# VH-VL binders against Chromophore lyase CpcT/CpeT (cpcT), part 33

Target 1, 201 residues: Chromophore lyase CpcT/CpeT (cpcT), of Paulinella chromatophora (Freshwater filose amoeba) (b1x536)
Amino acid sequence: MSASLSQLVHQLSARFNNQQQAFDNPPLYAHIVVNCRPLVHLLPGSLLIEQSYAMDPLKPYRIRVLRAQTRDEKLIIFSYSLSDEQKYWGSVYEPERMLKIEEKDLQAIEGCNYIVRKKNSNFIGEVEPGCRCLVDRKGVTTYIVSKFELTNKGEMRTLDRGHNPVTHEQLWGSLGGVFEFNRTTDFSKEIPYDWIEEWKK
Below, E stands for the ipSAE of ESMFold2; O stands for the ipSAE of OpenDDE; V2 stands for 0.75 times the mean of E and O plus 0.25 times the DockQ between their complexes.

## First folded at step 17 (VH-VL; framework fv_dargistotug)

Design w1 (from p5 with heavy chain S102G; at its last look DockQ between E and O 0.74; V2 from the best seeds 0.73)
Fold by OpenDDE, look of step 17:
Parts: C-alpha cells; structure tokens; sequence
Structure w1 (fold): chain C 201 residues (1-201), chain A 120 residues (1-120), chain B 106 residues (1-106)
C-alpha cells in the first residue's frame, strides 16, 4: 500500500492538458490545464491542484490542496480548500509562492475526499459516496459526482457531474463526457525524500 | 444523447457463426470501454468481457474465451461480438454496455440487445 | 468470482408501497455496487451506482444504501412503471450480477 501511495503521488504530480481533445472537438470540450504540484513543506502527500482554462492559466476556476494518504488499507485523497485562496492563484507556476501556504490555511472539505483503487497498474478515484461534496456554481448548490482514471502512461481521464442535493437530478456535466488529459510536465521529482521515507514505514 | 444500437435478431444452426454489431453515438466512442453482457432466456445477466476502444485491448470473462471475439471499427464507432461454433446454449440476448474502466465500472448505457437463437 | 444473492427473488406489492430489495455479496465490495431495472424485452437500465448515487434521470423515489457485503435498493413509493425485475451488480472485481428480484403487482 505504501508503494501504491508513492506511485499515486508521483503520477499525480504533473501538469495535465487536454489540448488535443479540445482542438479535435471545441464545442464539446474546453481547453483545460490541470496543475498538481507537491507542497514540499507540508505533510507528506500534499499537492496543490489548480484547474484553469488554457487561455488564462493564472486564474484557476478551481484551486484545492489534495493530500494522498492511506487509511484503513485504502488510498484516500483528502480535499482541502484554502483560506483566502485567490492570493495563491497561479502559484503552481511560482514555487516560492507555494511555500507561503501553511497547514493552518487548509480547510477540509466535507464529503469531497477521493477513494482510490489500483487496478491493472492504473488508479481509479471517485469522490466518496454519500452525495456530500457540495459546491456552489453560479448560485446553485450541487453535489459532485466525480471519477478519474490515472494511467502509468501519463494519461488522466476525468468525469465530473453536479447533481441537485434534493432531487438528485444531474444539473451540470461536460457535453462530451470524459475529459482526457495528457501529462505535459512532470513535478514528481519535487517530491521530498522525507515523504518517500515516511511511506516506506 | 448517448445511444447504443445493436444489429437485429439472428437465427443460426449449431456450428455456424454470428457477428453482432453495436453502434455507438452521442459520445466520444474511444472515451469509454465497451462491455458485453449475455442473458439466456428467462435467466439473469452475465458479464462476458470488455474491449478498450482506445487500445483495442480485450478481456474475456471465464467461460467466454475461444469462441467469443470482440472487435472494433472505430471509424464508425462500432463494436462487434463474434461467436463461432455456435451451440444451443449460446441462445441468448446479447447486450453491449458502456463502461468507464475495464470491467470495474457500472454500465450506464446499454444497447437494446440482440437475440441470437441457435437451433437445428 | 464474487457471488451476489438478492432477496427476495419475487416480491408482490401495490402502488404506493415502500419496497426494499437486498443484495448480499460473498465478500466485501466496498461501495462498488450498482442497481438495474429491467422490463420484459428491454435492456437493463442503470438506476444507482456506487451503492447510493442516483443515475441521472432516475426518479428520486429510488435510493440505494449499504457497504461491504450488504446493500439495499429502496423504492419509497412504488409507481405503476416500477413493476419490473431488478438486478444488483458489483464491480469491485470483474462484474457479477445478482439473480434478480421480480417486483409484481399484488
């Protein structure tokens, strides 16, 4: 499990881009850049994740801190929001700014953790069950149904949907369905040695 | 809207072959895996295996190796199931079903099914 | 393979009734269970996945619960169109289905 955790964090530590998908079918897919970069000064498994439109990479429409850990023999990615998150926008492009993030700035988001399985050397993650991961989009509250596949070939596939918390009706989701990303930049070399040693225990 | 449309019913004799098609539309064909599920008359559902439209990789469930072959024509977003050396016990409705990942998923969309009847 | 046992195999109910179907797995499958509805001559329709997530377009009278080895599908108020056969399916391992539960008119 520790080896799997290490592998998961290594594979997550990257910049992802769905440029090919967006270019092939612009009406169905926006051009998205996902940056997931180790927060080397925080607890092991901590990653800053920024999701942006490619046209404006320094203004993420979503910024979170993810922390991959093992709990009860399972791989869990804990999700945190950042206090005053705007001051960290685009910090994935400025590592020195990332260092300003402290543990006290992290706020756990209830119901928004990912349960991760390892299948055939790939990782499959899903937001934990219970329909509790609430987000507000344009004044409408929905719970997130989300899954991803992460391959050892640098590919990431995501499927995100929002559902009405009361009726459970789907209210949003990509027209084309699955977003398909390719790994464009590797940040795994930034993973601290101390993390790796911790995971070996 | 997502649709999986399968070929029509087949009546075959023992020893013959059949090829069932499943045409996908309303989504990116290569973004999802295609599963095949069998249902004998009056019986339950049985997973047969899956094919990855991105890679062409196939996995067959136990009991569905040898005579059963999954294939693709991505140019027309179509998956195929071929059964050779047909037996009476192959009589069933065969479904194609979309999935997210290699048999470790729910099947969110299904074809209407293709009845294959094997009779002498 | 993981075996799924549904109970009951047959269920007679009336419109408006609360209906509960159980699915038991031979081993732990965490939350990786789906429920399908199938009507005669039709393909199965996904109702619930990940044990409790309602598929888009499915009425909210349907709900799923459970984890590990025991799961339940609940129809809070049975409607005329709900008379059908229901199947559970696990996908923690290679997919297997339950034997089905036929919900009939009382």
Amino acid sequence: as target 1 above (201 residues)
Amino acid sequence: QVQLVQSGSELKKPGASVKVSCKASGYTFTSYDMNWVRQAPGQGLEWMGWINPRTGDTTYAQGFTGRFVFSLDTSVSTAYLQISSLKAEDTAVYYCARGFYGGYEEFDYWGQGTLVTVSS
Amino acid sequence: DIQLTQSPSFLSASVGDRVTITCRASQGIDYYLAWYQQKPGKAPKLLIYYASTLQSGVPSRFSGSGSGTEFTLTISSLQPEDFATYYCQQYNNWPTFGGGTKVEIK
Scores: ipSAE 0.759, ipTM 0.921, lowest interface PAE 0.9, mean pLDDT 94
Fold by ESMFold2, look of step 17:
Structure w1 (fold): chain C 201 residues (1-201), chain A 120 residues (1-120), chain B 106 residues (1-106)
Amino acid sequence: as target 1 above (201 residues)
Amino acid sequence: QVQLVQSGSELKKPGASVKVSCKASGYTFTSYDMNWVRQAPGQGLEWMGWINPRTGDTTYAQGFTGRFVFSLDTSVSTAYLQISSLKAEDTAVYYCARGFYGGYEEFDYWGQGTLVTVSS
Amino acid sequence: DIQLTQSPSFLSASVGDRVTITCRASQGIDYYLAWYQQKPGKAPKLLIYYASTLQSGVPSRFSGSGSGTEFTLTISSLQPEDFATYYCQQYNNWPTFGGGTKVEIK
């Protein structure tokens, strides 16, 4: 499992965008950039993720800290919010600002962790069961259904939608609204060797 | 609305071939994998394998190698199942069903099924 | 292969009854289990996935529970349109289906 955890963190440590999809389908897909970059001073597996529209890269619509770990023989990506999110917007482009993020700034987001399986050399992940990852959107509380596939060739597909917690009716996310990203920048060389050694134990 | 529309029923003799089509609409065809599932008369469901519309790669369940071939035409959002050297035991309803990643996912939408009857 | 055993294989029930169907896996499958409803001459319809998540558009009288090797589908108050055959499916590995549970009118 330690080899799969190292591979997962390596494959996550990148910049992705869906430019080809957005260019080929402008009414259907916004142009999105996903940056996922190691937080080398924090616990092993820690990554800063910023998701933004390409036209406004320094004002992400989502910023989180992820921590990939093996727990009970499962690959899990733990999700954390930051106490003061706007303070850290754009830090993924400025490593010195990333170093200022401390463990005390992280708050676990209950119910929003991803369970990850490795199948056919690809990683597939899904928000943990129980319909407990709640977000408010447009004044309505929904639970998130979120899935991803991450290939060893740098491709990433993501599916995100929100559902009514009582009726399970889908309230947002298109029926076939899978985003298709390609890896455009590699951050895996920034992964500390100490993390790799820790995972071998 | 997601829809999978399959070709009509087929009556074939042993030794013949059949090609079942499954036309997708209401979603981006290449975003999901396409699975094939067999149901013999009065029997349960049996997964046959899948095809990845992004790469054309196929996976066949045990017992479905050789005579069963999955293919696709992305220009018309259509997946195909071809069965060669038909045998009487191939008589079944054949379903297409989509999954986010092959058969490692639930099948949220199914075609209406295509009855293939092989009379000896 | 992971084998799924459904019980009962057949049951007779009246409108308004509470119906419980079980599915047991030959090995642990965590939460990777779905339930389908199939009416005669029709394709299976997804009811429940991820063991307990209700598919959009499925009535709330359907619920699923369980993890590991034991799973249940419950219909809290059986309706006339619920007389059908129900299948479980695991997707922890290459998919396999249970043998089905036929629910008929008493």
Scores: ipSAE 0.783, ipTM 0.909, lowest interface PAE 1.4, mean pLDDT 92
ESMFold2 (binder alone), look of step 17: mean pLDDT 92; pTM 0.944
ESMFold2, look of step 18: ipSAE 0.729; ipTM 0.893
ESMFold2 (binder alone), look of step 18: mean pLDDT 92; pTM 0.941
OpenDDE, look of step 18: ipSAE 0.723; ipTM 0.912

Design w2 (from w1 with light chain T53R; at its last look DockQ between E and O 0.85; V2 from the best seeds 0.79)
Fold by OpenDDE, look of step 17:
Structure w2 (fold): chain C 201 residues (1-201), chain A 120 residues (1-120), chain B 106 residues (1-106)
Amino acid sequence: as target 1 above (201 residues)
Amino acid sequence: QVQLVQSGSELKKPGASVKVSCKASGYTFTSYDMNWVRQAPGQGLEWMGWINPRTGDTTYAQGFTGRFVFSLDTSVSTAYLQISSLKAEDTAVYYCARGFYGGYEEFDYWGQGTLVTVSS
Amino acid sequence: DIQLTQSPSFLSASVGDRVTITCRASQGIDYYLAWYQQKPGKAPKLLIYYASRLQSGVPSRFSGSGSGTEFTLTISSLQPEDFATYYCQQYNNWPTFGGGTKVEIK
């Protein structure tokens, strides 16, 4: 499991975009950039994740801190929001700004952790069971149903949907369904050695 | 809307071959994997395997190797199941079913099924 | 392979009844269980996935619960269109299905 955890964090530590998908099908898919960069000064497995439209990469529509860990022999990616998150927008492009993030700035988001499985050398993650990962979108509260596939070839597939907390009806999601990302930049070399050593224990 | 439309019923003799088609629409064909499920008359459901439309990679469940072949024509968003050297016990309804990741996800959309009858 | 045992195999009920179907796995499958409804001559329809999440478009009278090795599908108030065969399916390992539960009119 420690090896899998290390591998997961290495594969997550990257910049992704779905440029090809967006170019091929502009009406169905926006051009998205996902940055997932190690927060080297925080606890092992900590990653800053910013999701932005490619045309405005410094203004993410979503910013979180992810922390990949093993719990009860499972791979879990814990999700955290950031206090006063706007001051960290675009910090994935400025590592020195990322250093300003402290543990006290992280607030756990209940119900929004990912349970990750390793299958056929790929990682499959999904928001933990239940309907507790709540978000407001356009003034409507929904719970997130989200899954991803991360391949050892640098590909990432995501499927995100919002559902009505009462009726469970899907209220939002991409028209095309799955977003398909390719790895464009590798941040895995920034993973601290002490993280790796910790995972070997 | 997502649809999987399969080819019509088949009546074959033992030893013959059959090729069932499953045409997908309403979504990006290569973004999901395609599973095949068999259901013998009056029996339950049996997973046969899956094919990755992106790579063409196939995985066959135990008992479905050799005579069973999954294939694709991505230009028309169609998956195929070919069964060779048909046997009477191959008589069943065959379903194609969409999955996010073959074999490790729920099947959210199904074809209407194709009845293959093998009789002398 | 993981074996799924459904109980009961047959269930007679009336409209308005609360119906519960059980699915037991031969080993732990965490929450990776789905429920399907199948009517004669039709393909299975996904009802519940990830043990407890309703597929979009499925009436709220359907619910799923459980984890590990024991799971349940519940129909809070059986409707005429609910008479069918129900299957559980695990996808923690290579997919396997339960033997099915036929819900019949009493």
Scores: ipSAE 0.850, ipTM 0.940, lowest interface PAE 0.7, mean pLDDT 95
Fold by ESMFold2, look of step 17:
Structure w2 (fold): chain C 201 residues (1-201), chain A 120 residues (1-120), chain B 106 residues (1-106)
Amino acid sequence: as target 1 above (201 residues)
Amino acid sequence: QVQLVQSGSELKKPGASVKVSCKASGYTFTSYDMNWVRQAPGQGLEWMGWINPRTGDTTYAQGFTGRFVFSLDTSVSTAYLQISSLKAEDTAVYYCARGFYGGYEEFDYWGQGTLVTVSS
Amino acid sequence: DIQLTQSPSFLSASVGDRVTITCRASQGIDYYLAWYQQKPGKAPKLLIYYASRLQSGVPSRFSGSGSGTEFTLTISSLQPEDFATYYCQQYNNWPTFGGGTKVEIK
């Protein structure tokens, strides 16, 4: 499983952009940039992820720390929030600012980890079962259904929806729609060799 | 809303060919994979395989690797199943079903089914 | 191929009963299991996926549980419209379906 974990982290370590989709479908898809970059000074598999609208890349609508690990012979991406998130907005473009993020700044987000499978050289992942990844918006609590596919060719597809925890009805997110990203910048060469050594043990 | 509308029933003789269509609406056709599922009279469900509308790649389940061909026309958001050299054992209802990725998914929307009857 | 065995193949129940249906996998499939309802002459309808996640628009009397090799579908209070055949489906690998469980009027 160590080879699959290394491959997953390599393929995640990139900037992704849905420019083709957004320009081909202007009223249907927002133009989104996803940056996912190794936090080389933190525990193996740690990645800073910032998701933003392309017109406003320094004001991400979501900033998280991910940690990819093998656990019980499965690939899992653990999700963490950052204390004082706005302090770190845009740091994914500034490696020296990324180095200031410390383990003490990370808070695990209960129920929001991704279970990942490798299929046909691609990775497919979904938020863990239990409908426990909760988000409060405008006074309404939803649980998140989130799926992704990541190809070895640098393509990423994502699907995110929020559901009523009692009725299970979808309250937000695109019906039938999937965001489709291409890899535009490669960060995989920043992955520390020490992480690869640790994964071989 | 999401709909998969299949072509009407077919009555065929052994040795003929049939082409079943599945027209999708209510979502971006190329964002999901299309699967085909067979149900013989009085029997359970049997997955036949899938086609990827983004790449044209196909996978056929064991037992479906010869006379069965999946194809697409993305300009009209339509998937096709073609069965050649029809045999009596091909008599079944054929469903199209939408999935997120390849054959590793649940099927959230199904076509109404197309009955293909093969008799001499 | 991963084989799924449903039990029972048939069950007889009254409106208001609690009904349970079991699906057993020939090997571990983690949580990658879905349940479908099929009425005569109709396409299958997705009820539950990821072992326990209820599909949008499905009544909350339906629930799923299990992981690994043993899974159950539960209908907490059977309604007249619930008389149907139920199928499990795994998607840990290439999809396979269980043999079905027909739920009929006692």
Scores: ipSAE 0.675, ipTM 0.875, lowest interface PAE 2.0, mean pLDDT 90
ESMFold2 (binder alone), look of step 17: mean pLDDT 92; pTM 0.945

Design w3 (from q3 with heavy chain S102G; at its last look DockQ between E and O 0.70; V2 from the best seeds 0.74)
Fold by ESMFold2, look of step 17:
Structure w3 (fold): chain C 201 residues (1-201), chain A 120 residues (1-120), chain B 106 residues (1-106)
Amino acid sequence: as target 1 above (201 residues)
Amino acid sequence: QVQLVQSGSELKKPGASVKVSCKASGYTFTSYDMNWVRQAPGQGLEWMGWINPRTGDTTYAQGFTGRFVFSLDTSVSTAYLQISSLKAEDTAVYYCARGWSGGYEEFDYWGQGTLVTVSS
Amino acid sequence: DIQLTQSPSFLSASVGDRVTITCRASQGIDYYLAWYQQKPGKAPKLLIYYASTLQSGVPSRFSGSGSGTEFTLTISSLQPEDFATYYCQQYNNWPTFGGGTKVEIK
């Protein structure tokens, strides 16, 4: 439990890049950078995640706060949006700006938490069931299917798709399929020791 | 768009070998693991294991650790099941089925199945 | 291994009937359960995954529910094309399948 939670947060605390995939498959895969970095002043397990195109790293197309916890012997990553997101764009590169994010700025996103399983040395996560993680895209409401796999070798694979909530038809996502990232920067040393101690209680 | 097309039926004698192919199209072959599932005549479904196309690593269910070998040719997006020293009890339909992360996920697309008949 | 027990093993029903099939797991599997339809001579077809999520292209008369150890597949209004055998599959660990439920149309 505490050992798996600590490992999950360590493996999430990184910058990931799909450069190999994007350069090997140019029209199929955009070049994406994912930064996931501890918010050391917030509750244990809190991470700032910014997802951006590599050419425009300071204008992420998605910014969220994640909080990894154990609930009922399961690993859960809670998802939060930020009030006034644009104010915090690029903060993942500037720790002083990350410190300005406060608990009151976080809003839980209904139905968008990830349930995570540890299988062998890998973590496999998927948005919680119920088709309740809704996003509007060009005037059409879809629910998202979002999956990830993390290895202890620094690999991260992700799949994001949007589906019609009535017919379940896939409406967007995965033109080139699964994104495949490598770990390029390690942020796990920033994880506070008191988070690790809290998880042992 | 996603298709898994398997090789045709096989009639074999006991002691022979067979190699079943499963050619994938409509997706990036290395993005999903390939699972093999057996269905003996009139029986239910039995998972045999999977192969990871990113690493070539295999996992075999209990009872399938000897005569059954999974392999890949990623250059032609094809998975293979080889069965050696065939026995009458190996008579079954063999399916390939893709899963996101081995057998820890649902199998969203299946091949049409390959009937292997082992008879004197 | 996680054993899945389906009930009933066989059922007969009329077009328009509501049909419910159950799948019971020998231990908790959270929501990691899928349902498949298999027609004679055909490969299984995914209907439901993650206990309740309908696969794309599957008619909305199919639905799934449950968590933990008890799960149901419901066909709200049985159609002639629904004659098939239905299997549950858990994927909380190495996959196992239920024994199947053969649905016969009266």
Scores: ipSAE 0.694, ipTM 0.880, lowest interface PAE 2.0, mean pLDDT 91
Fold by OpenDDE, look of step 17:
Structure w3 (fold): chain C 201 residues (1-201), chain A 120 residues (1-120), chain B 106 residues (1-106)
Amino acid sequence: as target 1 above (201 residues)
Amino acid sequence: QVQLVQSGSELKKPGASVKVSCKASGYTFTSYDMNWVRQAPGQGLEWMGWINPRTGDTTYAQGFTGRFVFSLDTSVSTAYLQISSLKAEDTAVYYCARGWSGGYEEFDYWGQGTLVTVSS
Amino acid sequence: DIQLTQSPSFLSASVGDRVTITCRASQGIDYYLAWYQQKPGKAPKLLIYYASTLQSGVPSRFSGSGSGTEFTLTISSLQPEDFATYYCQQYNNWPTFGGGTKVEIK
């Protein structure tokens, strides 16, 4: 499991882009860039994740801190919001700014953790069950239904949907379905050695 | 909207072959896996395996190796199930079903099913 | 393979009734369980996945719960269109289905 955790963090530590998908089918897929970069000064497994439209990469529409850990022999990615998050927009492109993020700035998001399982050489993650990951979009509260798959080839597939907390009706989601990202930049070399050593215990 | 449309009912004799088609629409064909599920008359559901439209990789469940072959024509977003050397016990409704990832998922959309009857 | 045992196999109920169907797995499957509804001559329809997530378009009277080895499908108030056969399916390993539960009119 420790080896799997290390592998998961390594595979997550990257910049992803769905340029090809967006190019092939612009009406169905927006051009998205996902940056997931190690927060080397924080607890092991900490990653800053920014999701942006490719046209405006410094203004993410979503910014979180993810922390991959093992709990009860399971891989869990804990999700945190950032206090005053706009302060850190685009910081994935400026590592010195990322260093300004402190543990006290992280706030756990109820029900928004990912349960991750390893399937062959791939990782599959889903937001934990219970329909508790609430988010507000354009004044409407929904719970997130989210899946991702990371392949050993550097590909990432995602499927995100929002549902009405009362009726459970799907209110938003990609028209085409699965977003397909390719790994464009590797940040795994930034993973601190002390993290790796910790995971070996 | 997502649709899976299968070919029509088949009546075959033992020893013959049948090829069932499943045409997908309303989504990116290569972004999801295609599963096949069998249901004998009055019986439950039985997973047969899956095919990856992106790679062409196939996986067959135990009991569905040899005579059962999954194939694709991605140009027309169609998956195929071929059964050779048909037996009476192959009589069943065969479903194609869309899946997220390699048989480790729920099946969110199904074809209408294709009845294959094997009778002498 | 993981075996799923549904209970009951047959259930007689009336419109408006609260209906509960159980699915038990031969081993732990975490939350990787789905429920389907099938009507005669029709393909199965996905109702619930990930143990408790309602598929889009499915009425909220349907709900799923459970984890590990025991799961339940609940219909809070049975409607005329709900008379059908229900199947559970696990996907923690290669997919397997339960034997089904036929919900009939009392």
Scores: ipSAE 0.798, ipTM 0.930, lowest interface PAE 0.8, mean pLDDT 95
ESMFold2 (binder alone), look of step 17: mean pLDDT 92; pTM 0.942

Design w4 (from q1 with heavy chain S102G; at its last look DockQ between E and O 0.57; V2 from the best seeds 0.65)
Fold by ESMFold2, look of step 17:
Structure w4 (fold): chain C 201 residues (1-201), chain A 120 residues (1-120), chain B 106 residues (1-106)
Amino acid sequence: as target 1 above (201 residues)
Amino acid sequence: QVQLVQSGSELKKPGASVKVSCKASGYTFTSYDMNWVRQAPGQGLEWMGWINPRTGDTTYAQGFTGRFVFSLDTSVSTAYLQISSLKAEDTAVYYCARGWYGGYEEFDYWGQGTLVTVSS
Amino acid sequence: DIQLTQSPSFLSASVGDRVTITCRASQGIDYYLAWYQQKPGKAPKLLIYYASTLQSGVPSRFSGSGSGTEFTLTISSLQPEDFATYYCQQYNNWPTFGGGTKVEIK
């Protein structure tokens, strides 16, 4: 599992952009940028992720800390919120600001971890079962169904939907479409050698 | 709304070929893999494999690696199953079913099924 | 190949009964199990995925539980439209289906 964990973190450590999809399908897909970058001073596998519209890259609509680890011989991406999110907006473009994020600023988000499987040389991940990853959207609480695929060629597909926790009806997100991203900037060289060595132990 | 509409029933003689179509609507066709599932009369469900519309890659379950061919026409959001050298044992209902990633997922939407009958 | 064994193969019940169907896997499949309902001449309909998550539009009388190798589908109060054949399906690897459980009127 150590080789798969290292590969997963390498493939996550990038900027992703759905420009081709957005420009080829302008009314159907927003132009999204996903930045996912190592937090080298934190526990191994820690990544800052910012998701934004391409027109407004310094005002992400979602900022989180992820931590990829092996647990019980499974690949898990743990999800954390930041205690003061707006303070850190845009930090993914400024490594010195990323260094200010401390472990004490991270709060685990119950039910929002991803279980990751490696299939056909790709990684596929999904939010853990139990319908417990809750978000409020437009005054309504939903649980998130979130899936992703990462290929060894730098492609990423994502599906995000919100469902009513009682009726399970989909309240937001695409019913049939997914976002399709390409890798546009590589941050994998920033992964500390110490993380790789620890994963081998 | 997501919908998978299959071509109509087929009556064939042994040795012939058949091509079943599955037209998708209500979602971006290339966003999900297309699976094929067989159900012989009075029997359970048997996964045959999938085709990935993004790469063109196919995977066939054991027992389906010879006479069965999956294909796509992305321009009309349609998947196809071709069966050659038909045998009586190929008599079954054939379903297309949508999955997120090949056969490593649940099948959330199914076509209505196409009965293929192979009779002398 | 991961084999799924459903129990019972046949179940006779009355409207209003609680019905429980078991699916056992030949090896661990974590939570990667789905349940389908199939009526004669119709395609299977997804009821439950990820072991316990209800598909949108499925009545709340249906529930799923289990992990690893043993899973259950429960119908808390059987309705006339619930007489059908139920299949489990694992998707931890290439999918396999259980042999089915036919629920018939008593």
Scores: ipSAE 0.748, ipTM 0.893, lowest interface PAE 1.6, mean pLDDT 91
Fold by OpenDDE, look of step 17:
Structure w4 (fold): chain C 201 residues (1-201), chain A 120 residues (1-120), chain B 106 residues (1-106)
Amino acid sequence: as target 1 above (201 residues)
Amino acid sequence: QVQLVQSGSELKKPGASVKVSCKASGYTFTSYDMNWVRQAPGQGLEWMGWINPRTGDTTYAQGFTGRFVFSLDTSVSTAYLQISSLKAEDTAVYYCARGWYGGYEEFDYWGQGTLVTVSS
Amino acid sequence: DIQLTQSPSFLSASVGDRVTITCRASQGIDYYLAWYQQKPGKAPKLLIYYASTLQSGVPSRFSGSGSGTEFTLTISSLQPEDFATYYCQQYNNWPTFGGGTKVEIK
C-alpha cells in the first residue's frame, strides 16, 4: 500500500491538459489545464491542484489542496479548501508562492474526499459516496459526482458532474462526457525524499 | 444524447452463426468500453465481457470464450457480437452496454437489445 | 466470482408504499454496486451506482445505501411506473448481477 501511495502521488504530480480533445471537438470540450504540484513543505502527500481554462491559466476556476494518504488499508485523497484562496491563484507556476501556504490555511471539505482504487495498472478515484461534496457554482449549490483515472502512460481521464442536492438532477457537467488529459509537465521530481521515506515505513 | 442502437431480431438454426451490431452515438466512442450482456427468456442478466474501442482489447467472461467474438468498426462507432455454432441455449436477448474505460464499472447506457432465437 | 443475492425475489406492493430491496454480496465489494430497473421487453435502466449515487434523470424517490456486503434499494413512495424488475450489479470485480426482484401490483 505504501508503494501504491507513492506511485499515486508521483502520477498525480503533473500538469495535464486536454488540448487535443478540445481542438478535435471544441463544442463539447473546453481546453482545460490541470496543475497538481507537491507542496513540499507540508505533510506528506500534499498537493496543490489548480484547474483553469487554458486561455487564463492564472485564474483557476478551482483550487484545492489534496493530500493522498492511506487509511484502513485504502488510498484516500483528502480535499482541503484554502483560506483566502485567491492569493494563491496561479501559484502552481510560482513555487515560491506555494511555500506561503501553511497547514492552518487548509480546511477540510466534508464529503469531498476521493476513494482511490487500483484497477489493472491504473488508479481510479471517486468522490466518496453520500452526495455530500457540496459546491456553489454560479449561485447554485450542487453536490459533486466526480471520477478520475490515472494511467501508467501519463494520461488522466475525468468526469465531473453537479447534481441538485434535493432532486438529484444533474445541473452541470460535460456534454461530451469524459475529459481526456495528457501529461505535459512532470512535477514528481519535486516530491521530497522525506515523503518517500515516510511511505516506506 | 447518448444512444446505442442494436440490429434487429435474428432467427437461426443450430450450427449457424449470427452477428449482432451495436451502433453508438452521442459520445466519443473510444472513451468508453462496450460491454455485452445476455438475458435468456425469463431469466436474469449475465455479463459476457467487454471490448475496448480504443485498443481493441477484449475480455470474455467465463463461459463466453470460443464461440463468442467481440469486434469493432470504429469508423462508424459500431461494436459487434458474433456467435458461431449456435445452440438452442444461446436463445436470448443480447444487450450492448456502455461502461467506463477499463472495465469494472456500471453500465450507464444500454442498447435496446437483440433477440437471437435458435430453433431447428 | 462474486455472487449477489437479492431479497425478496418477488414483492407485492401498492402505489404509495415504501419498498425496500436488499442485495447481499458473497464478499466485500466496497461501494461498487449498481441498481437497475427493467421493464418487460425493455433494456435495463441504470438507477443508482456507487451504492448511493442517483443516475441523472432518476426520480429522488429512489435511493441506495450500504457498503461492503449489504446493500439496499429503497423506493420511498412507489409509483405506477415503478412496477418492474430490479437488479443489483457489482463491479468490484468482473461484473455480476443479482437474481432480480420483481415488484408487482398487490
Scores: ipSAE 0.602, ipTM 0.881, lowest interface PAE 1.4, mean pLDDT 94
ESMFold2 (binder alone), look of step 17: mean pLDDT 92; pTM 0.941

